# VHH binders against q9p7q7r1507to1629: the designs that were tried, part 11

Target 1, 123 residues: q9p7q7r1507to1629
Amino acid sequence: SVLLAEDNIINIKVISRYLERIGVKFKVTMDGLQCVEEWKREKPNFYSLILMDLQMPVMDGYQACNEIRKYELENDYPKVPIVALSANALPHVVLSCKDSGFDSYLAKPITLQHLSLIISGIL
Short names: E, the ipSAE of ESMFold2; O, the ipSAE of OpenDDE; V2, 0.75 times the mean of E and O plus 0.25 times the DockQ between their complexes.

## First folded at step 3 (VHH)

Design v9 (framework vhh_8ghr_2; at its last look DockQ between E and O 0.18; V2 from the best seeds 0.00; counts 0 for: pae E 12.0 > 2, unsure alone 64.3 < 65, grease 25.8 > 24.2, placed apart)
Fold by OpenDDE, look of step 4:
Structure v9 (fold): chain B 123 residues (1-123), chain A 124 residues (1-124)
Amino acid sequence: as target 1 above (123 residues)
Amino acid sequence: EVQLVESGGGLVQPGGSLRLSCAASGFTFSSSYAIGWVRRAPGKGEELVARIDPSGGYTSYADSVKGRFTISADISKNTAYLQMNSLRVEDTAVYYCARESTYTYSFEYGMDVWGQGTLVTVSS
């Protein structure tokens, strides 16, 4: 199952359509805090992938990723793959994602091909 | 040929300082690459101690070296540096300079070019 954290309705629709075409189950959260809470609510390994938008209200993707990684370490959880969804591919953004504990990133606009490639390598 | 060459390692007492250099050839510092310093201590695994985007100046550090180490880059010299202050015995390691692509979807195996390493020994 895939957990999507995205606050933009258009992006949610697009990514959801792609996920449906790929044939994976998924749940949508609207900010980083909701994402973290949803992830914590489920058992370890319930979500096999998190797609995390970097810019969200309440809690951004960087903070959410950090919280997840911290929680994993504190509770001896398996590491869940987290892919950043970025509005751009600027070097500092890529490096910030790496430093925050992301496993990969996808630059927007998200394509079915790139999303399929990421998912096929993880799931 | 793409190459990284480290220099500046040596023996230093605890509390001392060293400045490592990483000279790049075969490519130029650009937005496509970051430069990292990775160290391998005896009996331990590899640790990324510092990273810099030479074009933008973004830097990051491992918690173990924050406040003590400073990474920098001189684009005109195509060289990166690691200023190491307040050195500790546990900083003893072979220090490698590595090139990291900033435009890969996967962060795995992001370091695609490595130097030969320079030994830093901190001992009283």
Scores: ipSAE 0.156, ipTM 0.577, lowest interface PAE 2.6, mean pLDDT 91
Fold by ESMFold2-Fast, scan of step 3:
Structure v9 (fold): chain B 123 residues (1-123), chain A 124 residues (1-124)
Amino acid sequence: as target 1 above (123 residues)
Amino acid sequence: EVQLVESGGGLVQPGGSLRLSCAASGFTFSSSYAIGWVRRAPGKGEELVARIDPSGGYTSYADSVKGRFTISADISKNTAYLQMNSLRVEDTAVYYCARESTYTYSFEYGMDVWGQGTLVTVSS
């Protein structure tokens, strides 16, 4: 199953529709803190992928990613794939995501094709 | 022909300074690439010591060199630099300049163009 962290209701609806078409189970959270708490609440490997918006209230995607990576190291958890979602594809944003522990990046608007490739482990 | 050519290595005493240069040819420094400095000492693995977005908007450093090394780029000269201050004997290594892809879909570390390397020896 997929864990989505996204605060924009239109983006939530679009991505949810794509995940339904792909046929995967998923959970939606509306900020980075909710995402971290939901991920910690479940067993290791319960979520096989996290889709993480970079810009969210309360806790942003960078902070959420760092917190998950820190928790994995401290508790000897397997590293969950985390994909950054951003409207900004400039190199400094991409490098910042990489340094924060993200495994990959998807530029908005998110497409069904790219999301399918990420879930298949191809992209 | 795409290539990176390093210069500026040499022998220096502990506490000394060196500035390494990395001249690029066959491509232009642009925001689509990161330029990094990777070092390798005998018997040790590769360590990425510094990385820069060529536009100068982002830099990162290994913990071992933070506060001592500064990476910069001159787009007009198509050249990147590594200013190394307060050098330690542990900094002795071959320093390579390398180009890194900033592709948006995969963050697997992959330098696609490497320089020949320049030797830095820190000894008293």
Scores: ipSAE 0.075, ipTM 0.485, lowest interface PAE 5.0, mean pLDDT 85
Fold by ESMFold2, look of step 4:
Structure v9 (fold): chain B 123 residues (1-123), chain A 124 residues (1-124)
Amino acid sequence: as target 1 above (123 residues)
Amino acid sequence: EVQLVESGGGLVQPGGSLRLSCAASGFTFSSSYAIGWVRRAPGKGEELVARIDPSGGYTSYADSVKGRFTISADISKNTAYLQMNSLRVEDTAVYYCARESTYTYSFEYGMDVWGQGTLVTVSS
């Protein structure tokens, strides 16, 4: 199952349609705090991929990723794949994603082809 | 050789307009690349001002310039443009055109080709 953290309703609709076309189950959360709490609510293996927007209200994607990685380390959990979604590909943004513990990065706009490739390579 | 060449910078009064051009050579605008305008003001870090995916026409802007700047591309001329209206003193910066991948699997992509930059000065 895929966990999507995205606050933009248009992006949610587009990505949801892509995920449906790919044939994977998914759940949507609309900020980083909701994402972290939903991930904690299920068993460690329930979500096989998190797609996480970097800029969200309440808790941004960098902090949410840090919280998940900290929780995994403290509880000796396996590392869930987390892919950053960003409209900004400046070198400092890409480096910040790597340093926060993201596994990969997708530049917006997200296409079905690119999303399919990421999911195929992880799942 | 892959190159980006900017032009159109200069001195403009507050409230004025200026149009920057970014001519690409050694590659063609495609769905694999977007073109961005990045500015660096004195003593400040880099800011992605505007971005366009030339194949789909998708555009995005920094909050600081929304409603004032417009990015566009002419695929037949392999050139991107930044129309800057209602210029303010805080828009003073060196403006760079940059190429970025629209897809990255491993953080090996990002802005990989940069122009030399063109100076925009907004002052009375």
Scores: ipSAE 0.000, ipTM 0.277, lowest interface PAE 12.0, mean pLDDT 82
ESMFold2 (binder alone), look of step 4: mean pLDDT 78; pTM 0.794

Design w1 (framework vhh_8pnl_2)
Fold by ESMFold2-Fast, scan of step 3:
Structure w1 (fold): chain B 123 residues (1-123), chain A 120 residues (1-120)
Amino acid sequence: as target 1 above (123 residues)
Amino acid sequence: QGQLVESGGGLVQPGGSLRLSCADAGFTFSSYAMAWYRQAPGKERELVARIYSGGSTNYADFVKGRFTISRDNAKSTLYLQMNSLKPEDTAMYYCARESYTFWSGPMDVWGQGTRVTVSA
């Protein structure tokens, strides 16, 4: 299953359509805090991949990624793949994603091709 | 590794049909997206069709309605059914096992190709 954290309703609709075409089960959350709480609520390995927008209200993607990594370390959970979603593809943003614990980066606009390749490599 | 092996190419007249096969000796065939590409004389390699691990498919506009991609995970084999073949379908056809490395982008494993010639 895929967990999506994204606050923009248009992006949610586009990505959800792509996930449906790929044929994977998924759940949508609308901010970083909802994402962290949903992931913690389920058993380890329930979600095989998290797609996480970097800029969200309440808790942003950097903070959410950090909280998940901290929880994994403290509770001996397996590391879930987390892919950053961002409109900004400048080198310093990509490097910041690596430093924050993200496993990969996907530039907006998100394409079905790149999303499918990432999911095929992970799932 | 397990290199991909294509078969089924040949010479066929316009309007004819061919079925291409791609055998993968790898243990994780079912986990990968698989694709057919082609390279016509004087052109760059082009995506023809792709099938994802979950079974969804993508087709190039120039083959929609004529070609069908499918997979048999139990046999670790990818297929391309080609109907209503045209002279412009003449090309070397390549099988690809597609993966994505997290930071370096897509990493494809290619077969050696099978030749399709559509001519009277």
Scores: ipSAE 0.012, ipTM 0.198, lowest interface PAE 9.1, mean pLDDT 82

Design w10 (framework vhh_8pnl_2)
Fold by ESMFold2-Fast, scan of step 3:
Structure w10 (fold): chain B 123 residues (1-123), chain A 120 residues (1-120)
Amino acid sequence: as target 1 above (123 residues)
Amino acid sequence: QGQLVESGGGLVQPGGSLRLSCADAGFTFSSYAMAWYRQAPGKERELVARIYSGGSTNYADFVKGRFTISRDNAKSTLYLQMNSLKPEDTAMYYCARELYSFTDSGYDYWGQGTRVTVSA
């Protein structure tokens, strides 16, 4: 199951349609805090992948990723794959994502082909 | 020495054409999505065009219909065909690997760039 954190309704609709065509089960959350809380609520292997927008209200993607990694370390949980969703692949952004504990990076605009490739490599 | 090497830049008049090349010495070229970015003096680097491993492409609105991205997996080379060039296309052009995973350590994300100047 895929957990999506994205605050833009149009982006949610586009990514949801892609996930439906790929044939995976998923849940949508609209900010980083909702994402962290939903992930913690389920058992450790319930979500196989988190797609995390970097810029969200309440808690951004960097903060959400850090919270998940901290919780995994403190509770001896397996590391869930987290993929950053970002406006571009500038070197400093890519390095910041890696340093924050993300496993992968997807540059916007997100396409069905690119999302399919990342999911096949992780799931 | 970097693994991504851009070439083909130069001076051209408005309305002219240039073809950029990016040679990738990386072992798994065919597995990566590849992109061209550009950076004008005093401005941020921006995406121009992207090509996925399967051959699908996407383009920035400001180059649609004028630029064509392509790849030759046998030669591990990425291309950008630039037609109907405008003065606002003047920039340093960079080749980039778009990684699907951060487990590939030791690879450069960016090349050194090739300069394109569009001027009369």
Scores: ipSAE 0.017, ipTM 0.273, lowest interface PAE 6.2, mean pLDDT 81

Design w11 (framework vhh_8pnl_2)
Fold by ESMFold2-Fast, scan of step 3:
Structure w11 (fold): chain B 123 residues (1-123), chain A 119 residues (1-119)
Amino acid sequence: as target 1 above (123 residues)
Amino acid sequence: QGQLVESGGGLVQPGGSLRLSCADAGFTFSSYAMAWYRQAPGKERELVARIYSGGSTNYADFVKGRFTISRDNAKSTLYLQMNSLKPEDTAMYYCAADIYEGSYTFDYWGQGTRVTVSA
C-alpha cells in the first residue's frame, strides 16, 4: 500500500485519481505528523512507499522523513522508500532531499506518467 | 494539529438521542467530503456515515434509518443526529475529511467524542 502525506486538497484529488488509475491501494494523511503516526500504527512493510510533500503544517516533510528514518534505526525496521513531492525543482532542493533520507523526488505538478514510472521502479 | 474538533457525546439510556458536532478549525470545509467513523473497545474503526460536498449521503447498514448526517458549510460544521440509540452504538466517534470522490479516507482526525448507551 502507498501512504500519501499532502495538505493541499487539489493535489490530494489529483494524486489519488492517479493512484486509482495505476491500481494501487493507498491511504492519505494531511500533514507530516499524521503520516508518521499512521506509518508507526501499521506493521513493518504494510506500506511499500510513502509519497511525502515537503511543505506541510504541524510537521513538514523533512521532519517527517527524519522521524521515520530515526524510528527505523531504533527499532530495526526495514527502510521504506520515501518520495519527496515539491514545487521547487532547483538543484539544491533535490540534493537536500537526497541528503535528508528521501529515496526519490517528484516535481509538482505531478503527472500520471512520472508517478507511474516511480511506482513501477519501487513496487 | 486539531483541525477537526468533535463534541456532543455523552451517556444516554437505550432509545435515547444525541447530536454530534464536528467543527472545522482551519481548512476549507465546503471542498471536502466528510464522514463519521466509530471505534468500540477492542474493535476496528468503522465508517458510520459519509456526506459529499454536493450533499449526497451514504450510511452503514447498521445505522440506516436511525442516524442522519448533515453539514452546514456556512458554519464549517458537520453533524450526526443519532436516534433510537442501542447499547451496540457505544463507541468513540470520530469525524474525518475524505478525498473528493470518496474512494479512500485521509487521516484528518480529531480526538473523538465518547458515546455510551447504558442504563
Scores: ipSAE 0.000, ipTM 0.095, lowest interface PAE 19.1, mean pLDDT 78

Design w12 (framework vhh_8pnl_2)
Fold by ESMFold2-Fast, scan of step 3:
Order: sequence, then C-alpha cells, then structure tokens
Structure w12 (fold): chain B 123 residues (1-123), chain A 122 residues (1-122)
Amino acid sequence: as target 1 above (123 residues)
Amino acid sequence: QGQLVESGGGLVQPGGSLRLSCADAGFTFSSYAMAWYRQAPGKERELVARIYSGGSTNYADFVKGRFTISRDNAKSTLYLQMNSLKPEDTAMYYCARPYTYEFSGTDYMDVWGQGTRVTVSA
C-alpha cells in the first residue's frame, strides 16, 4: 500500500489517478503531520512506500521524513522507502532530501511513467 | 459542492465570541480528520485548526489559546469555538474534510463547504 502526502488538490488528483492505473492501493494525507500520524497508526509493514511532497503546511516533507526516521530508530521499525516530490530540481534541494533521510526524489510535474518506474523498483 | 454546510458566522465586536458549526451529511464522519480554514479578503486560504479521528488537535499559532476545535460524531458536526476575537480574524471560514482515502476513488469528493462569514469590527 502507498501513502501519499500532498497538499495541492490538483497534484493529489493527478497522482491518485496514476496510482489507480498502476493498480496499487493507496491513502492520501494532506500534510506532513497527518502523514506521520497515519503511518504510525498502522503496523510496521502496512505501507510499502511513502510519496512525500516537500512543501506542505503544518509539517513539511523534511520534518515529516525526519519524524518517521526518528520513530523507526526509537521503536525498531523497518525502514520504509520515502520518495520526495518537489517542483525544485536544483542540486541543493536533491542533496537536502538525501540528508533528511529520503530514499529517492521525483521532480514535478510527476508523470505516470516516472511513478511506475519508482513503484516497480520498490514494490 | 460537498455535503459540508457551515453556519454560525456573523458580525461581532473585538473581544467577542462566536461558535461555528459544520454539518457533514456525507460518509462516516467519525472516520475522518476535519479542519477549519479561513480566507481574508485579498489573502490565500490558511489552516486555522485540525482535529483527527482519534480526537487529537493542532492549531495555527495565531489562534492558539483563543480558538477550540471539537467534534460531535453522533451529530456528524464539527465546531470551532472562537474567543477573544480580533479584527485580524475577519475572514470567510471554511469547513474541510482532508483528502483521506482508504480506497482508490473516481474523483476527489467534496471536501470544502461554502463558508461562513466572520466580521470583527466596532
């Protein structure tokens, strides 16, 4: 099952339609805090992948990723793959994602082809 | 528009109080997180408060200590108790159900209400 954290309704609609075409089950959350709480609520292997927007209100993607990684270390959870979603493909943003504990990065606009490739490599 | 209907807005003096309500006639209310947003004239929409299905809450810094979000699952109603109102709180207030899906859906179902107007002025 895929967990999506994204606050933009247009991006949510597009990505959700892509996940549906790929044929995976998924849940959508609208900010980093909701994403962290939903992930914690389920058992350790319930979500196989988290797609996380970097720019969200309440808790951004960097903060959410750090919280998940901290919780995994404190509770001996397996490390869930987390893929960053960003409109900014500049080198410093990509490096910041790696430093924050993300496993991969997808530049916006997200395409069905790129999302399928990521999912096939993880799931 | 969705099944969310806001009420309780009005004109109040600075320092006054107002209670907003949002009725959800749609699917299982108790299973979803709910939120209040606001939009002042010429500004973008901003989060005011959120309440999760389990009852935990979070608030924007500009309303902490003044506003209280609550829910009544039996009535499928969300509330926002607004105390110590300031002119800066003047806005259209919107009830929203966050985009949370357990199943792949067709289109994103109605997650916003029409809004209720709050004006704080002498």
Scores: ipSAE 0.000, ipTM 0.115, lowest interface PAE 17.4, mean pLDDT 78

Design w2 (framework vhh_8pnl_2)
Fold by ESMFold2-Fast, scan of step 3:
Structure w2 (fold): chain B 123 residues (1-123), chain A 119 residues (1-119)
Amino acid sequence: as target 1 above (123 residues)
Amino acid sequence: QGQLVESGGGLVQPGGSLRLSCADAGFTFSSYAMAWYRQAPGKERELVARIYSGGSTNYADFVKGRFTISRDNAKSTLYLQMNSLKPEDTAMYYCARDYGLSFEEYDYWGQGTRVTVSA
């Protein structure tokens, strides 16, 4: 299953339609805190991939990614793939994602082709 | 998949303009993000501008307001319009296909086109 963290309703709608067409099960959360809490609530391998928007209210994607990585280290959990969803793909943002513990990034606007490729490479 | 071929570089005076082109012989040009990079003598290669399949763009701070990236999907060609050129813009300019799927450097690079800004 895929866990999506995204606060923009239009982006949620588009990405959800892509995930349905790809044929994977998924859950939507609307901020970083909800994402972290949902991931912690399930078994270690319940979610095979997290798609994480960088800019969200309450807890942003960088903070959420760091919290998940900290929890994995503390509990000796396997590292879940986390893909950053970025409206700004300037070099410093891409490097910040890597430094924050993300495994990959997808630049907005997200396409079905790119999402399909990353899912097939990870799942 | 085809090669990327850059053109349009040359010698220009400070304040001048150049238009770079990148021709992609590949079938799927319209589905990929495309980018311009540059490498100055003795420096690391750095991203200049990126354009996504949907038309959204990103620019490095050092070119904002001076450079414009654009694409023509019907011609499978990427462009970089460079205005108000500065000596600091002197570099080899490369185009690249960008899938946005990895933190690794672009897998597909062109041969480059040289831009020299000098009196």
Scores: ipSAE 0.012, ipTM 0.198, lowest interface PAE 9.3, mean pLDDT 80

Design w3 (framework vhh_8pnl_2)
Fold by ESMFold2-Fast, scan of step 3:
Structure w3 (fold): chain B 123 residues (1-123), chain A 120 residues (1-120)
Amino acid sequence: as target 1 above (123 residues)
Amino acid sequence: QGQLVESGGGLVQPGGSLRLSCADAGFTFSSYAMAWYRQAPGKERELVARIYSGGSTNYADFVKGRFTISRDNAKSTLYLQMNSLKPEDTAMYYCARYPDDYSFEYFDYWGQGTRVTVSA
């Protein structure tokens, strides 16, 4: 199952449509805090992949990723793959994603082809 | 080491234009994200523009509206159209190839660079 954190309703609809066409189960959350809380609530390995928008209210994607990685270490959880979703592909942003514990990066606009390829490599 | 070759640099006056080219000999060009970087004298290399395999683009704020990155997959060539050039754009310009659109690693390959000088 895929966990999506994205605050823009149009992006949610587009990505959800892609995930449906790829044939994976998924859940949507609308900010980083909701994403962290949803992931913590489920059993380890319930979510096989997290798609995480970098720019969200309440808790941004960097903070959410760091919280998940910290929780994994503290509770001996397996590392879940987290893919950053970003409109900004400048090198400092890409490096910040890696430093925050992200496994990969997808630039917006997200396409069905690119999302399908990343999911095939992870799931 | 790579197979990227930049060209098109030169000396231009402020307000002038240049088009840089980067030829990628020997790879499946359409599969890679590519970028233009620059390094001004005494400075570190910085990203100017990036183009993904699907054609989406990103620009540094300091070139938005002035520079256009494009690719010709049939010719395996990356371009940077530079308009309204300023003295601050003076730098060595480098072409870079990413491993893929999804990687956090910057590049597999750098080109040799092409020099752009904007001066009266």
Scores: ipSAE 0.000, ipTM 0.120, lowest interface PAE 14.1, mean pLDDT 79

Design w4 (framework vhh_8pnl_2)
Fold by ESMFold2-Fast, scan of step 3:
Structure w4 (fold): chain B 123 residues (1-123), chain A 118 residues (1-118)
Amino acid sequence: as target 1 above (123 residues)
Amino acid sequence: QGQLVESGGGLVQPGGSLRLSCADAGFTFSSYAMAWYRQAPGKERELVARIYSGGSTNYADFVKGRFTISRDNAKSTLYLQMNSLKPEDTAMYYCAAEYSFEYGSDYWGQGTRVTVSA
């Protein structure tokens, strides 16, 4: 199952429709804290992929990714693929995502083709 | 946490009114869709009404004009105002938080019972 963290309702609708068309099961969370809590609530490997917006209230995507990576290390959990969703795809942002523990990134606006390509490469 | 707690159910005469509440004390849902479902004796659970984060609403045909769904994001509370109640409205009523309207409900309450009987 895919776990989506995104605070913008329009982006949620668009990405959700894409995930449905790709044919994957998914759940949506509205901020980084909800994402971390939902991921921890389930068994290891329940979520095969996390799509994580970088800019969210309460806990941003960088903080959420860091918390998940810490928890995996401390509890010997398998590393879940986390893909950053970013309005800014400049090289320094991409490098920052790698340094923060993300496995990949997608630039906004998210397209069905790019999302499908990432999912095919991970799942 | 993800705890939803319903209240406001009870016994009422046909034509009466009830207001159901669903409180979220440990879960942030103000940004997403909330819904009321019901399950009548011997039937499957069915959608009664849904309200999206922006305030848009959907109603099942069998409650249109009688029920009103609303939300108070500041209080993290969902409401269902039920007017002109009929015996066929007798059911257990469930609150649901729906992270995705494309894929089912993610959190459910325990339900509150509504009985409409003379």
Scores: ipSAE 0.000, ipTM 0.100, lowest interface PAE 17.8, mean pLDDT 79

Design w5 (framework vhh_8pnl_2)
Fold by ESMFold2-Fast, scan of step 3:
Structure w5 (fold): chain B 123 residues (1-123), chain A 117 residues (1-117)
Amino acid sequence: as target 1 above (123 residues)
Amino acid sequence: QGQLVESGGGLVQPGGSLRLSCADAGFTFSSYAMAWYRQAPGKERELVARIYSGGSTNYADFVKGRFTISRDNAKSTLYLQMNSLKPEDTAMYYCATTYSFEPYDYWGQGTRVTVSA
């Protein structure tokens, strides 16, 4: 199962259609805090991948990623792959994602092809 | 998934030029960072140049000013323009891409570059 954190309704609809076409089960959350709480609620390995928008209200993607990594370390959980969804792919943003604990990034606009490739590499 | 295929290597005299190409052989690469690495006989693989999905580039000091990395996303092809070649540039050249940051996890088979008189 894939866990999606994205606050933009149009982006949610587009990515959800892509995940349906790829044939994976998924859950949508609307901010970083909801994402962290949903991931913690389930058992380890329930979610195989988290797709995380960087810019969200309440808790942004950087903060959410850091909370998940901290929780994994403190509770001896397996590391879940987290992919950043980014409006820009400038080198400093890519490096900031890596430093925050993300495994990868995916530039907006998200396409079915790019999402399929990243999912096949992880799942 | 897909496969990376390098081409353009060969024998060239010092001061000459070559252009290497890397085709993604059947999958989209516009969302991925791409890199050229090289490995000389008896040496470790080393990063030559990197290009991010947004077009920003990074070069190793030993090629800066001589080599230019570029990509054509419409053709799904990565290029390395090599000018002012030196014997020290003799190596197998590999292209690599990744949906991850490091290590690069999608590699080509390499193309050989020999610089000698």
Scores: ipSAE 0.012, ipTM 0.172, lowest interface PAE 8.9, mean pLDDT 81

Design w6 (framework vhh_8pnl_2)
Fold by ESMFold2-Fast, scan of step 3:
Structure w6 (fold): chain B 123 residues (1-123), chain A 120 residues (1-120)
Amino acid sequence: as target 1 above (123 residues)
Amino acid sequence: QGQLVESGGGLVQPGGSLRLSCADAGFTFSSYAMAWYRQAPGKERELVARIYSGGSTNYADFVKGRFTISRDNAKSTLYLQMNSLKPEDTAMYYCARGETYTFDSEYDYWGQGTRVTVSA
């Protein structure tokens, strides 16, 4: 299953439609804290991929990614692939994603092609 | 933005092991997803293993449990540890570098390949 963290309703609709067309099971969360809590609630490997928006209320994507990586180290959990979803492809943002523990990056607007590529490579 | 250079191929007996290396002269090696592909005579190139910038890995079913992909960002080098080799593993092995910022399944840069032959 895929876990999506995204606070924008339009982006949720678009990405959800793409995940349905790809044929994967998924769950939507609307901020970084909800995403972290949902991922912790399930067993290791229940979610095979997390799609994480960088800018969200309550807890942003950088904070959420760091919390997941910290929890994995503390509890001997396997490392879940986390893909950053970002409006900016600037070098600073890209480096920040890597430093926070993201495995990859997708620029907005997200396309079916790019999402399919990432999913086929990970799942 | 240099060349990918594979090495470590050779002739090995069934059940043997080889370690392939791929040196990347690119200054941002740690930023890229990297992969190993192979191509046997008369067949299409097929994905063997992939490793993302953050360290996540993906393997083709036919190598799971036998091959391990890894990277050393300080040395700008990609590795493929190949154990329990079978005659069916005989192929030219290529490393590939892809962008991570808009993910693309077609890798932008390919090496010249290194030949692996598994026979008695």
Scores: ipSAE 0.011, ipTM 0.144, lowest interface PAE 9.6, mean pLDDT 79

Design w7 (framework vhh_8pnl_2)
Fold by ESMFold2-Fast, scan of step 3:
Structure w7 (fold): chain B 123 residues (1-123), chain A 120 residues (1-120)
Amino acid sequence: as target 1 above (123 residues)
Amino acid sequence: QGQLVESGGGLVQPGGSLRLSCADAGFTFSSYAMAWYRQAPGKERELVARIYSGGSTNYADFVKGRFTISRDNAKSTLYLQMNSLKPEDTAMYYCAAGTVYSFESGLDYWGQGTRVTVSA
């Protein structure tokens, strides 16, 4: 199952349609805090992939990723793949994602083809 | 399957130049970040240069000042201009495309490679 963290309703609708077309189960959360809490609530390995928008209210994607990585380390959890979703593909943003513990980076606008590729490469 | 095709490799003398090209036959080229990787005999594949959709570039330290990556979105072609070539630049050169950056292994799509040999 895929866990999506995204606060923009248009992006949620588009990505959800793509995940339905790909045929994976998924859950939507609308900020980084909701994402972290949902991931913690489930058993380890329940979510096989997290798609994480970098820019969200309450807790942004960088903070959410750091919280998940800290929790994994403290509780001996397996490392879940986390893919950053961002409008900005400049080198400093990509490096910031890596430093925050993301496994991959996907530039907006998200397409069905690119999402299918990341999912097939991870799942 | 990736639809990237590299060309332009060959045999050159030390100090010579080559221009590699990578044609994108099946993708929306302007949306992808593009990269050149190389793999020398018996070595791991390593990043040489990367160019993002917005035009920003990264270079490995061992090619800075000698190699230049560029793209022509109208022609869906990626280039690597290689100047001041050294014997240690001898490798198979691959282009890669994707909007997904693997921080461990590189991009989504790979070409078949083009061979570059710099005489000892």
Scores: ipSAE 0.013, ipTM 0.200, lowest interface PAE 8.2, mean pLDDT 80

